# VHH binders against q9p7j3, part 29

Target 1, 174 residues: q9p7j3
Amino acid sequence: MILPLFPETQVHVFVYENVSNCAAIHEQLISQNPIYDYAFLDAATILYKKQVYSAIIRALEDRRDEQMKTKTIHSEVILSLSPKTEISSAFRQFSMTKKSKNIVVVKIDSKLTEEEEFERLDKLVEGNRVEFSDEELQKLIDFKVLKKNYKLDPSTLENPLASILSSIALRGYS

## First folded at step 17 (VHH)

Design gc5
Fold by OpenDDE, last read:
Structure gc5 (fold): chain B 174 residues (1-174), chain A 122 residues (1-122)
Amino acid sequence: as target 1 above (174 residues)
Amino acid sequence: QVQLVESGGGLVQAGGSLRLSCAASGFTFSDYTMAWFRRAPGKEREFVAAITWSDDSTFYTDSVKGRFTISRDHAKNTVSLQMNSLRPEDTAVYYCAAASYDMGTLTEYDYWGQGTRVTVSA
């Protein structure tokens, strides 16, 4: 898809459930296999589409403004999900691990259609693709983890989206 | 001041063994995934092995599996690469590297050593 604020940047987001090869994917990431150039998120930490898009937009804005804190746009997306400024913390909070079962995969600067990108990604991920929707994400979320990551309390839980988006937007300011 | 210093390289005959060591300083060693890379003559640098910060899980490129062993000493802030059954194609400059994260996206190794040369003769 194309984001209105970044018409020259094509973005694709995919959701996989029951992924069996997260450890293998991890190995490829460590080995710096370029065909694995995505942002792999733990779906247990993602509740809303807008959460992901907000992080993507934040990362793209940082890139536009030459203010990225990480080396790559994909790493910046992961960082942008976090209310914390520490890169390692953000990765520990939101990135896919070898123990992940469900993942959200983000591709920035894709030169392919969504279908083409999926075909490539599907060769790398052994799991079931599901719709990228709030409905599907809500099935995969771990609320304990979500609450911890964004320090949600009874008051902010009345409108979790607003709190999450605020955390993303105001990272480094609160 | 971050520093990675490799040692242990040298000349060895095919079938021989070497043990490389990398001494790390200037950062919290326990929070970093450590790795070895190598650059052979006329080739690009390639991944060899890594040991994760989280649980000391080890990973190897296919060509060295069963022959090389990566390990780390948390007390000494060192990472080692035991290389057995060396082959001429293992000839390269070997580099130690450190990454603060190793998941989510392609691992970014922020710190690199100067390298140590390994030459395996036929």
Scores: ipSAE 0.897, ipTM 0.949, lowest interface PAE 0.4, mean pLDDT 96
Fold by ESMFold2, look of step 17:
Structure gc5 (fold): chain B 174 residues (1-174), chain A 122 residues (1-122)
Amino acid sequence: as target 1 above (174 residues)
Amino acid sequence: QVQLVESGGGLVQAGGSLRLSCAASGFTFSDYTMAWFRRAPGKEREFVAAITWSDDSTFYTDSVKGRFTISRDHAKNTVSLQMNSLRPEDTAVYYCAAASYDMGTLTEYDYWGQGTRVTVSA
């Protein structure tokens, strides 16, 4: 997909459930295997498509404006999900871990079609691809984690999207 | 400022052993994933081994599995690489590296030592 404000930037987002090899993926990330150049998110932290797209947009805006805090656009997406500016905290809260069961995978600056990127990614992830949709994400979310990550209270849980998106947009001022 | 200093390199005959050490200042090792990389003459730097901050899990590139062991001494704030059954192709400058986070993307190693030379002769 092409985002309107970033017409030269191709983005793909995939969702996998019941992933059995997160530990192996983690090893490849640590060893810097370039085939694994994605952002791997824990789906337990993602409730909406808009949450992911807003983080992508914020990361791309910061790259455009030379305000990135991390070294790559994929790491900047992970930071951009967080309401806080501390990089290590953002990764601990939102990234895939060895214990993750469901993941959201983001590729930015892709030179491949969605189908081609999926073919490559499917060789790396041992799990079941599901649609990137609010319906599927809501099946995978952990609401206790969501509340903690975004400091949601009962009143904001009625309509958490606006609170979450505000946290992403206002990071550094909260 | 974080500083990493490697030691223990040298010349050894094939089949021999060396133990590399990496000492850190400016941070506590337990908060960082530590790794060893190496660069042979004319080649790009490559991953050798890592030990994670979260649970001391270890990882090795295939060519060194069973021969090299990475370990961490939290009290001394050091990381070691025990290299056994050395081969001429292990000849390289070995670098200690540290990352403050290691999940979700390709790990960004922000801190690097100056390296220690290992030469393995036939």
Scores: ipSAE 0.717, ipTM 0.861, lowest interface PAE 0.8, mean pLDDT 89
Fold by ESMFold2, fold request of step 18:
Structure gc5 (fold): chain B 174 residues (1-174), chain A 122 residues (1-122)
Amino acid sequence: as target 1 above (174 residues)
Amino acid sequence: QVQLVESGGGLVQAGGSLRLSCAASGFTFSDYTMAWFRRAPGKEREFVAAITWSDDSTFYTDSVKGRFTISRDHAKNTVSLQMNSLRPEDTAVYYCAAASYDMGTLTEYDYWGQGTRVTVSA
């Protein structure tokens, strides 16, 4: 994908359903295996493509402006999904866990084509790739989790996009 | 502020055992994943073992599985590494490390001890 503000930064986003090995991926993350250098999100927290792209753009803006709070661009994406600046809270709310069944995987600064990156990732994730689309994401979301993460009231859940994007855009700006 | 202090290193014969300890202070110990890393002379730090904040699950690099055991005592704020069947290739400075989250991306260990030296003689 082409991000107009960051035209030289190659980004790939993948969605997997029915993932059986999140615990094994967790082990590799803890041991800092560099082959696993992605952002692994729980798909139960992601309703829109634009939600993910807005977090990516915010992370890249913070990197450009030397305002990153975390050590890597991938960890900054996870922080950027959250309306709060507290890092461990963002990770607890949005990251894949060992119990996750569906995930969204982000690669930033890729030197590979989408298909080459997929070939590497597919060796690591035991699940079924589905399209990164609002249609597929809506099948995987947990609306109770979404409401909690973004403090959405029940009466506005029909189209919460503007509230979510505002939360991402306004996080920590001063 | 945050402090991690390792102890228990020393000289040991191949086949012997050592127990390393790491005393932690200055943070809420139960909220952190704790790990041991090691650095042999001329090499980069490498992961040895970790114990997770969420449920005390443990993980080990392949070369130490079955020989090393990580554990922690939440009441005493210590993490330990029991090292059995030691080999000369285990010779290194061993570092205690802490991370406030351990899922989503490669774990970022923000706090490190100064290390304790382990020398394993043939």
Scores: ipSAE 0.786, ipTM 0.884, lowest interface PAE 0.6, mean pLDDT 90
Fold by ESMFold2, last read:
Formats: sequence, structure tokens, C-alpha cells
Structure gc5 (fold): chain B 174 residues (1-174), chain A 122 residues (1-122)
Amino acid sequence: as target 1 above (174 residues)
Amino acid sequence: QVQLVESGGGLVQAGGSLRLSCAASGFTFSDYTMAWFRRAPGKEREFVAAITWSDDSTFYTDSVKGRFTISRDHAKNTVSLQMNSLRPEDTAVYYCAAASYDMGTLTEYDYWGQGTRVTVSA
């Protein structure tokens, strides 16, 4: 996919359920194996497609404006999901962990079609690909985690998307 | 100020052993994943071993598995690399590194020591 304001940037997002090898992926990330250069998110933290796209757009805007806080665009996406500016907290809240069962995987600056990128990623992730859609994401979300990560109270549950997107857009401002 | 200070390098014969140590200060040691990297002459820096902040799980590059052991002492804020059965190809400058998170993307090691030289002679 190409976003209108970033016409030269190809982005792919994949969702996997029932992933059995998150610990093995962790090892590859720690050892800096470049084949694993993606953002790996815990699907328990993602409710909407727009949540992911908003974080991608925020990360790309920060790159365009030379305001990135992290070293790569993929790490900037993870930071951009958080309502807070602290990098380590964002990673602990939104990243895939060894215990994750379902993941959302983001590739930015891809030189491949969606299906070509999927073929590469499918060699790395032991799980079942499902559609990147609000319908599938809602089956994988943990609402207690979502509420904690974005500090949603009962009144914001009536329109959680707007509250979440505002948190992403306004991160660190007062 | 964050400091990582390596020690224990030196000259050793092939088949010998060395223990490297890295003293850490200026950050909460238990919150960081610690790693060893090395750079051989004319080559890029490569991953050797890591020990995770969350549960002290350990990881090793294939060429050192079974020969090297990473460990840490939380009371002394040190990480060690026990290197056994050393080979001439292990000759490198060894660097201690620290990361505050190690999941989600390729790990970004924010702090680095200045390195300690290890030379393994035939």
C-alpha cells in the first residue's frame, strides 16, 4: 500500500494468529539479523486498522521532518503507537513478546509487492495469516490491555477509536 | 553518565580460555539487556552473545555456541563472557553493549563500551 502523502513509500501490514515461534523471532531481533527488519506488534494491543495506519503516518511524518526519536522507521512506528514519549515503555506495551500468540507485522520502505513480502515473512513466522481488517483484529484484541495502554475509562469506550487516534496524534504535547 | 567498561582481554594461545568482564554504571542495570559484540580486523562488528533484561535468557551466535558463556551479576552490575576453546578466528576487539528493550524490532543497543582486545595465537 501507498499512502497519499508518502507516494514513494510502500507499506505492508500482515496479521498472524496462533504464532508458535515468537521466542525464536526474539532471538533473531536481539542478534540483529537484518532479515527480520520489521515492526512486530502484539495483536492484543491493536483494535483497529486506523490505529496502525495512524502510527505509520506519524512515524513517516517524523522522518520527513527529521524529528524521529528512534534509530529506524520500524522502531518509530512502535513508539508512535504510544500516547507517551518514553521509548522503552512504548516497546514494552506494544511489541510482540515471547508470550505473544497473535502478531501484527509492519514493513515500511518495502521493495516488494504485498504477496512477495508475505512469501518472505511466511518463512520467518510460524502461524496462520489472517486478513488485516477490523473484523479480524477485534477477535485478537485484549480490551484490558487496550484500556490500560491508552488509559480509556468507561466514557471513552463509547468512541474508543477517536480517543486512541488523538493519543497517537498528540503524543507528548500539552 | 552511562559507562560500560570492559576488561579481561589479552593474548592467549589457541585452545585457551579468557574471561571478559563489563562493569556497568549510570543506568538501572536490571532493566537492560546486555550483549557482547566483536570486531575482527577488516570486518564489521558482529553479535556474539546477549543476556535479556526480562528473565536472563541467553543467546549466542552459532560460531561460539558451546564455547562461550554469558552471565551477569546483578549485585555487582557486571556482565561476563567466559570464552573457552579459543581459536585464532576469535581474535577481535570485544565490546559490551546495552539495550533498554529487546523486542519488537531489531534491537537498538544504545550504550557501548570502548572495547577490550583479545588476540588468539596459533
Scores: ipSAE 0.780, ipTM 0.882, lowest interface PAE 0.6, mean pLDDT 90
Fold by ESMFold2, fold request of step 21:
Structure gc5 (fold): chain B 174 residues (1-174), chain A 122 residues (1-122)
Amino acid sequence: as target 1 above (174 residues)
Amino acid sequence: QVQLVESGGGLVQAGGSLRLSCAASGFTFSDYTMAWFRRAPGKEREFVAAITWSDDSTFYTDSVKGRFTISRDHAKNTVSLQMNSLRPEDTAVYYCAAASYDMGTLTEYDYWGQGTRVTVSA
């Protein structure tokens, strides 16, 4: 897809469940294999489509404004999910790890259609693709992790979306 | 002030061995993934080996597996690359690098040494 405010930027988001090879993917990231140039998120930290899109938009705004804190747009997406500005903390909280079971994968600046990008990604990820939807994400979330990452209290747990999105939008001010 | 200083390079005959060392200072050494990269004549810098901050897991590019061993000494804040069965194709400048996170995206190596030259003669 193309976001209206960033018409020259094609973005794809994929969700995989029951992923068996996160350790192998981690190895490829460390070796800087360019085929793996994505943001790999732990699905246990993602409840809403808008959570991911808000982080993508924040990262793209920071790139446009020359305010990025990390070296790439994909790493900036991971930072942008965090309500705090510390880069290492954001990666530890939101990234896929060797032990992750379900992942959300983001590609920004894609030159490919969604199906073409999926065909490439599917060679890299050993798992079952599911729809990028709030319905599927809700099956994969860990609410204890979500509460901790965004400091949600009982008053916000019924509908935490607004609290999460404001944390992303206001990072650095709250 | 972060500093990575490589040593141990030199001229060696094919089939021989060298041990490279990288002394690190200016950051919490145990929080960083350490890696070796190399730049051969006429080529871009390429990954050789890494050792992770989280559990000291090691990774190697295919062409060096079984011949090179990366290790680190937390007491001395050094990372080493033992290079055995050297081939002329291993001729390169070898660089030490450090990254504060190695998950989620292609690893961003924030700190680099100046390099140490390894020449392997036939």
Scores: ipSAE 0.767, ipTM 0.883, lowest interface PAE 0.6, mean pLDDT 90
Fold by OpenDDE, fold request of step 18:
Structure gc5 (fold): chain B 174 residues (1-174), chain A 122 residues (1-122)
Amino acid sequence: as target 1 above (174 residues)
Amino acid sequence: QVQLVESGGGLVQAGGSLRLSCAASGFTFSDYTMAWFRRAPGKEREFVAAITWSDDSTFYTDSVKGRFTISRDHAKNTVSLQMNSLRPEDTAVYYCAAASYDMGTLTEYDYWGQGTRVTVSA
């Protein structure tokens, strides 16, 4: 997909459930295998499409303004999901781990169509692709983790999206 | 300041053993994944082994599996690489590296040592 404010940047987002090889993917990330150049998120921490898009946009804005806090656009996406400024905390909050079962995969600066990118990614991820939608995401979310990550309380839980987007947008401003 | 200081390199005959050590300082050692890389003559730097911060899980490149063992000592802030059954193709400069995160994206190793040379003769 193309984001209106970033017409030269193609972005793809994929959701996988019942992933059996997260540990193997983790190993490839540690060994810096370049074909694994994505942002791998734990789906248990993602509730809305707009949450992911907001993080992507924040990361792209930071890159545009030469204000990235991390070294890569994909790491910046992960950081951008977090209300915290500490990079390691953001990764621990939102990144896929070897214990993850469901994941959201983000590709920035893709030169491929969505289907072409999927064909490439599908060779790396052993799981079932599902639609990138709020409906599918809400089946995978861990609300305990979500509430912890964004410090949601009974009042903010009435409209979690607003609270999440506010947290993403205002990171470092309070 | 952050420092990673490798030691233990040297000349060894094929089939021999070496134990590399990396002494870390200037950062919270327990929060970092530690790794060894190597650069052979005329080749690019390659991953050798890593031990994670989260649960001390270990990973190895295929060519060293069963021969090399990575370990860490939290009390001493050191990471070690026991290299057994060494081969001439293991000849390289070995580097110690540290990463504060090893998940989600390609691991970015923030800190690097100066390296220690390992030479394996036929």
Scores: ipSAE 0.900, ipTM 0.950, lowest interface PAE 0.4, mean pLDDT 96

Design gc5
Fold by ESMFold2, fold request of step 18:
Order: sequence, then structure tokens, then C-alpha cells
Structure gc5 (fold): chain B 174 residues (1-174), chain A 122 residues (1-122)
Amino acid sequence: as target 1 above (174 residues)
Amino acid sequence: QVQLVESGGGLVQAGGSLRLSCAASGFTFSDYTMAWFRRAPGKEREFVAAITWSDDSTFYTDSVKGRFTISRDHAKNTVSLQMNSLRPEDTAVYYCAAASYDMGTLTEYDYWGQGTRVTVSA
């Protein structure tokens, strides 16, 4: 996919359920194996496609404006999901962990078609690909985690999307 | 100010052992994943071993598994690499590194030591 605001930047997002090898992926990330250069998110923290796209757009805006706080665009996406600016907290809240069962995987600056990127990623992830859609994401979300991560209360639960997107867009401004 | 200072390098014959140490200061040691990397002459720096912030789980590159052991001492803020059954291919400068998170993307090691040289002769 091409985002209208960043027409020269190819982005792919994949969703996997029932992933059995998150611990093995974690080892590859720690060892800096470049084949694993993606953002691996815990699907339990993602309710909406717009949540992911808003974080991608915020990361790309910060790169364009030379305001990135992390070293890569993929790590900046993870930071951008957080309502707060502390990097390690964002990673602890939103990243895939060795205990994750379902994941969302983001590739930015891809030189491959979606199918080609999928074929590469599918060799790395032992799980079942599902559609990147609000319908599939709502099956995988943990609402207790979502509420904690974005500090949602009863007054914000009626329209959680707007509250979440505002948190992503306004991080660092209030 | 964050400092990582390696020690324990030197010359050893193949089959021998060395223990590297890295003294850390200037950050909350228990919140960081610690790692050893090495750079052999004419080659890129490569991962050797890591010990995680969350539960002290350890990871090793395949070529050192069973021969090298990473450990850390929270009381002394040190991470160590016990290197046994050394081979000439282990000859490199060894670097201590630290990262405040180790999940989600390729780990970004923000702090690095100056390195300690290990030479393994045939």
C-alpha cells in the first residue's frame, strides 16, 4: 500500500493469528538479524486499522521533519502508538513478546509487492495469516490491555477510536 | 554519563579460555539488555551473546553455543562472557553493548564500550 501523504513510501501490514514462534523471532531481533527488519506488534494492543496507519503516518512525519527519537522507522512506529514519549515503555506496551499469540507486522520502505513481502515474512512467522481489517483485529484485541495502554475510562469508551487517534496525533504537545 | 568498560582480553592459544568483563555505570543496570558483539579483522561487527533485562534469558550466535556463557552480576553492575574452547576464528575486538528494550524491532543498542581485543593463535 501507498499512503496518500507519503506517495513514494510503500507500506505493508500483515496480521497473524496463533503464532507459535514469537520466542524465536525475539531471539532474531536481539541478534540484529536484518531479515527480521519489521515492526512486530502484539495484536492484543491493536483494535483498528486506523490505529496502525496513524502510528505509521506519525512516524513518517517525524522522519520527514527530522524529529525521530528512535533509530529506525520501524521502531518509530512502535513509539508512535504510545500516548507517551518514553521509548522503552512504548516497546513494553505494544511490541510482540515471547508470550504473544497474535501479531501485527509492519514493513515500511518496502521494495516488494505485498505478495512478495508476504512470501518473505511467511518463512519467518509460524502462524496463520488473516486479513488486516477491523473485523479480524477486533477478534484479537484484549480490551483490558487497550484500556490500560490509552487510559480509557467510561466517558471515552463510547468513542474509543477518536480518543486513541488523538493520543497518537497529540503525543508531546499537551 | 553512561559508561561501558570492557576488560579481560588478550592472547590465548586455541583450545584455551578467557573471561571478558564489562563494567557498566550511568543507567539502571537491571532495566537494560546487555550484549557482546565482536568485529574480526576485515569483517562486520557481529552478535555474540545477550542477556535480557526482563528475566536474564540468554542468547548466543550459533558458532559460540556450548563454548561461551554470558552472565551478569547485578550487585557489581557487570556483565561477563566466559569463553571456552577458543578457536582462531574467535579472534576479534569484543564490544559490550546495552539496550533499554529488546522486543518489537531489531534491537537498538544505544551504548557501546571501546572494545577489548582477543587474539587466538593456532
Scores: ipSAE 0.778, ipTM 0.883, lowest interface PAE 0.6, mean pLDDT 90
Fold by ESMFold2, fold request of step 21:
Structure gc5 (fold): chain B 174 residues (1-174), chain A 122 residues (1-122)
Amino acid sequence: as target 1 above (174 residues)
Amino acid sequence: QVQLVESGGGLVQAGGSLRLSCAASGFTFSDYTMAWFRRAPGKEREFVAAITWSDDSTFYTDSVKGRFTISRDHAKNTVSLQMNSLRPEDTAVYYCAAASYDMGTLTEYDYWGQGTRVTVSA
């Protein structure tokens, strides 16, 4: 939704439920297999499309301004989801783990159409693709995890979006 | 501040064994995934083995499975690579590496040792 500022940067986001091979994906990430160059997020941490897009935009802005803290745009997206500046903490909070069941996968700088990228990704992920939508994300979220990651209190439980987006936008200033 | 110091390299005949060790300091050892990489003459550096921070799960490249074993000693802050049934193609400089996260994206190994040379003759 806020990608018009980066018209030459093709971004795709996929959501998978009931993923059975997160451990196998983990092995490929550790061994640095380049066909796995995506950001793999645990869907239990993602409630809104805007949450993901805001992190992507923050990462792209930091790349444009030469302010990235991580080595790749995909790792910068994961950092950008976090209200904290510590890289390892952001990864522990938001990344797919080998125990994850549902994931959100982000590809930035894709040279493929969405369907072409999906065909490639579908060979890597053993699970069921669902729509990247607030409706589907709401089915996969863990609200205890969301509240912990963004320190949501009772006053923000009814409308957490603004608090979450503020955390992403203000990281490094608080 | 961070130091990774490899040792245990040397010259060995094919079929022999070596044990590499990597002493780590300057970071909380239990929070890091440790790995071994190697660079053979004229080739790119390649992944050999890793042991994860979260539960000490191990991973190996296919060419070393069954011959190499990675392990770590949390009391000594060391990671080791036991290399058995060595072959001439295992000849390389072996590097110890550390990463503070190993999920989410391609693992970024932020700390590297200077390497230890392994030469397998015959």
Scores: ipSAE 0.773, ipTM 0.878, lowest interface PAE 0.6, mean pLDDT 90
Fold by OpenDDE, look of step 17:
Structure gc5 (fold): chain B 174 residues (1-174), chain A 122 residues (1-122)
Amino acid sequence: as target 1 above (174 residues)
Amino acid sequence: QVQLVESGGGLVQAGGSLRLSCAASGFTFSDYTMAWFRRAPGKEREFVAAITWSDDSTFYTDSVKGRFTISRDHAKNTVSLQMNSLRPEDTAVYYCAAASYDMGTLTEYDYWGQGTRVTVSA
């Protein structure tokens, strides 16, 4: 996928449910295995496609402007999901953990087609791929976690997308 | 102000044991994943072991599993590497490292020690 504002950057997003090897993936990340160079998100924290895209765009903008707060574009994506400026908090809020069952996987600066990238990633993740859509994400979301992460109240729950996007866009400006 | 100071390296015969220690200061130790790396002569630095900040889960490279044990002392801000059944191929400079977070993406280690040399003779 190509984002209009970043035509030279190819992005891929995948969703997996019933993942059994998150702990093993965690081990590979700790050992710095370059084959696992992705952003692994907990699907329980993601409600909309636009939420993910907004974070990706924010990260890419930060990179463009040489204002990244983290070391890599993938870590910046995770940070960009959070309304908080603290890096550790953002990761605790949104990153995959060994207890995760469903995940969203983001690849930035891919040199492969979506199908080729999937084939590679499918060897790393032991789970079932589902469509990256609002419909599928709604099946995986934990609203309790979502409400906590973005401090949603009854008034903002009518249109949580607007609140989420505002939080992402305005991180560090409130 | 941040310091990681390794100790415990030395010369040992094959089959012997060493215990490396790393003393950490200048940062909140409990919020960091601690790890050991090593660099053998003519080789690139490689991951050896790590212990997470969240629940003290331990991870090892395959070649040291069953022989090496990583542990940490929160009260003393130290991380240790017990190395048993040492082999000549374990000869390397061993480095202590700290990462603020280890999930979601490839772990980036923010702090590094100066290293301690381990030599295993045949």
Scores: ipSAE 0.855, ipTM 0.932, lowest interface PAE 0.4, mean pLDDT 95
Fold by ESMFold2, fold request of step 18:
Structure gc5 (fold): chain B 174 residues (1-174), chain A 122 residues (1-122)
Amino acid sequence: as target 1 above (174 residues)
Amino acid sequence: QVQLVESGGGLVQAGGSLRLSCAASGFTFSDYTMAWFRRAPGKEREFVAAITWSDDSTFYTDSVKGRFTISRDHAKNTVSLQMNSLRPEDTAVYYCAAASYDMGTLTEYDYWGQGTRVTVSA
């Protein structure tokens, strides 16, 4: 897709369930294999499409304004999911790990159509693609993790979207 | 004031062994993934081995699996690369590197040593 505020930027988001090779993907990331240049998120931390899009928009705004804290736009997306400014904590809380079972994969600055990017990504991820939708994300979320990552209390847990989006937007102001 | 200082390089004949060491200071050593990279003459720097911050899991490029062993000593803040059965194609400058996170995206190695030269004669 093209975001209206960033018309030169193609973004694709994919969701995979029952991924069997997160450890192998981890090895490729550590060895800096450029074919793996995506943001790999643990789906246990993602409840809404808007959560991911808000992090992407925040990362793109920081890139536009020359205020990125990390070296790449994909790493900046991971930071942007966090309510806090500490980079290592954001990665430890939101990234795919070798023990993850379900993942959300983000590609920014894609030169490919969604179908072409999927074909490339499907060679890298051993799992089942599902729709990037709130319905599918709800099946994969871990609410205990979500509550901890965004400090949700009982009053917001029934509909946490506004609290989560505020946390993403307000990072650095509190 | 982060410093990574490699040592242990030298000249060795094919089939021989060397042990490289990297002394680390200026950061919380246990919070970092440590890696070795190498640059052969006329080539780009390439990944050799890593040991993760979270559980000391190790990874190796295919050409060194079974011959090289990465390890670290948390008490001494050192990471080592034991290189056995050395081959002429292992000739390179070897660099120690450190990253504070190693998942989610291509790993960003923030700190690098100046390198130690390894020469393997046929």
Scores: ipSAE 0.789, ipTM 0.887, lowest interface PAE 0.6, mean pLDDT 90
Fold by OpenDDE, fold request of step 21:
Formats: C-alpha cells, structure tokens, sequence
Structure gc5 (fold): chain B 174 residues (1-174), chain A 122 residues (1-122)
C-alpha cells in the first residue's frame, strides 16, 4: 500500500488471530533478529483500520519532520498509537506480548509486494491471517483495554473513532 | 547519569567458569530489560542473553544455551551472567545493555557498558 502523502513509502498491515508463537516472536525481537523487523501490535488494542493508519501517518510525519521520539519508524508507529508521550507506556499499551493471542503486524518501508511480504511474515507467525478490516478487528478487540488506553467514557464511546483519532493526532497537545 | 559497569571478566581455561556482573545506575532498573552482548575478535557484536523487565523471563542465543545463565538482582540493580563450560569461541568482550521496551519491535538497547574482556584458552 502506498499512502498518498508518502508516495515513496510502502506500507503493509496484516492481522493474525490465534497466534501460538508470540513468545517465540518476542524472543526474536529481544535478540534483534532483523527478519522480524515489523511493528507487532496486540490486536486487543486495535478497533479500527483508521486507528492503525493514523498512527502510521503520524509516525511518517514525525520522520519527515525529523521529530521522531523513538529510534525506528516501527517503534514510532507504536508510540503514535498512544495518547501519551511516554514511550514505555505506549509499548506496554499497544505492543504484542508473549500473552497476546491476536496481533496486527505493520511493515513500513517495505520493498516487497503485499503478497511477497505476507509470504515472508507467514513463516514467522503461527496463526491464522484474517482480513485487515474493521469487521475483523472488532472481533478481536478488548473494549476494557481500549477504554483504558484512550480513556473512553460513555460520551466518547458513541463515536470511538473520532476520540481515538483525536488522541493520536493531538498527542502532546493536551 | 546512566552508568553500566561490567566486571568479572578475565582469562580462563576451556571448560572453566566465569561470572560476569553488571552494576546499573542512573535509571529505573526495574523498568528495563537487561541483556548481555559480546563481540569476538573480528566479528560483529552479537546477542548473548537477556532477562526481561516484565517477569524476568530469560532468553539465550543458541550457542550458550545450557551453559550460560542470566539473572538479575533488583535490590542491587545488578545483572549477572554465569558462564559455565566455557569454550575458546566464547572469547570476546562482553557488554551489558539495557532496554526500556523489549516488545512490539526489535528491541532497542538504550544503554551500554564499556565491556569486560573474557578470554578462554584452549
């Protein structure tokens, strides 16, 4: 996928459910295995495609403007999901852990087609790929976690997307 | 100021043991995943072992599994690497490292020690 404002940057997003090897993936991340160079998100924290894309765009904008707060674009994506400025908090809020069952995987600066990237990633993730759609994401979401992460209340829950996007966009401006 | 100070390196015969220690200061130790890396002569730095901040889970590179044990002392802000059955191939400068987050992406280790030299003779 090419984003209009970032024509030179190819992005791919994949969703996996019933992932059995999150702990193994975590180990590879800790050991800095370069073939695992993705952003691995806990799907329980993601409700909308636009939430993910908003974070991606924010991260890319930060990179463009040389204002990234983290070291890598993938880490910046994770940070960008959070309404908070604290990096460690963002990771704890949104990142895949060894306890995760369902994940959203983001690849920035891909040199491969979506299909090629999938073939690569599918060798790393032991789970079932599902469509990256709001319909599928809403099946995987933990609303308790979502409400906590974005401090959603009965009023904002009437339109969670607007609240989430505002939180992402206005991080650091509250 | 952040500081990681390694100790315990030295010369040892093959089959011998060493215990490396890393003393951390200047940051919230309990919030960091601690790791050991090593750089052998003529080789790139490589991951050796890590112990996570979240639950003290441990990870090892394959070549040291069963021989090395990483541990941490929260009270003393130290991380240790017990190295048993040492081999000449283990000869390297060993570095202590700390990461504030270890999940989601490739772990970024923010802080590094100056290293301690381990030499294993045949």
Amino acid sequence: as target 1 above (174 residues)
Amino acid sequence: QVQLVESGGGLVQAGGSLRLSCAASGFTFSDYTMAWFRRAPGKEREFVAAITWSDDSTFYTDSVKGRFTISRDHAKNTVSLQMNSLRPEDTAVYYCAAASYDMGTLTEYDYWGQGTRVTVSA
Scores: ipSAE 0.903, ipTM 0.950, lowest interface PAE 0.4, mean pLDDT 96
Fold by ESMFold2, fold request of step 21:
Structure gc5 (fold): chain B 174 residues (1-174), chain A 122 residues (1-122)
Amino acid sequence: as target 1 above (174 residues)
Amino acid sequence: QVQLVESGGGLVQAGGSLRLSCAASGFTFSDYTMAWFRRAPGKEREFVAAITWSDDSTFYTDSVKGRFTISRDHAKNTVSLQMNSLRPEDTAVYYCAAASYDMGTLTEYDYWGQGTRVTVSA
């Protein structure tokens, strides 16, 4: 997809459930294999499509404004999901780990159509692709993790979207 | 200030062994994923081996599997690369590197040593 404020930036988001090879993907990330240049998120931390898009938009804004804190746009997306500015904390909270079972995968600056990017990614991830939708994400979320990551009160857990999006948009300003 | 210092390089004949060491000051290795990279003459720097902060899992590029071993020395706060069965193709400057996180994206190695030269003669 193309975001209105970033008309020359193609973005794709994929969701996989029942992923069996997160440890193998981790090895490829550590060795800096460029084929794996994505942001790999733990789906247990993602409840909404808007949560992911807001982090992408924040990362792209920071790149545009020369305010990125990490070295790549994909690592900046992971930082941007966090309400806090500490990079290591954001990665510990939101990244796919070797033990993750469901993941959300983000590609920014893609030179490929969604289907072409999927065909490449599907060779790397051993799992079942599901729709990137609020319906599917709700099946994969861990609400205890969500509450902890965004400091949500019981009343905001009834409709947490605005609180989550505010945390992403306001990081570093409050 | 964080500083990584490599040692143990030198000249060795093919089939021989060397042990490289990387010492840190300003932080402890247990909080970092540590890696070795190498740069052969006229080539780009390439990954050799890594040991993770979270559980000491080790990873190796295919060309060194079975010959090289990365390890961590808790008492000395060092990371080592034992290089056995060396080949002329292993000739390179070897760099120690550290990353404070290693999941989610291609690992960003923020700290680098100056390198130690390894030459393997036929």
Scores: ipSAE 0.757, ipTM 0.878, lowest interface PAE 0.6, mean pLDDT 89

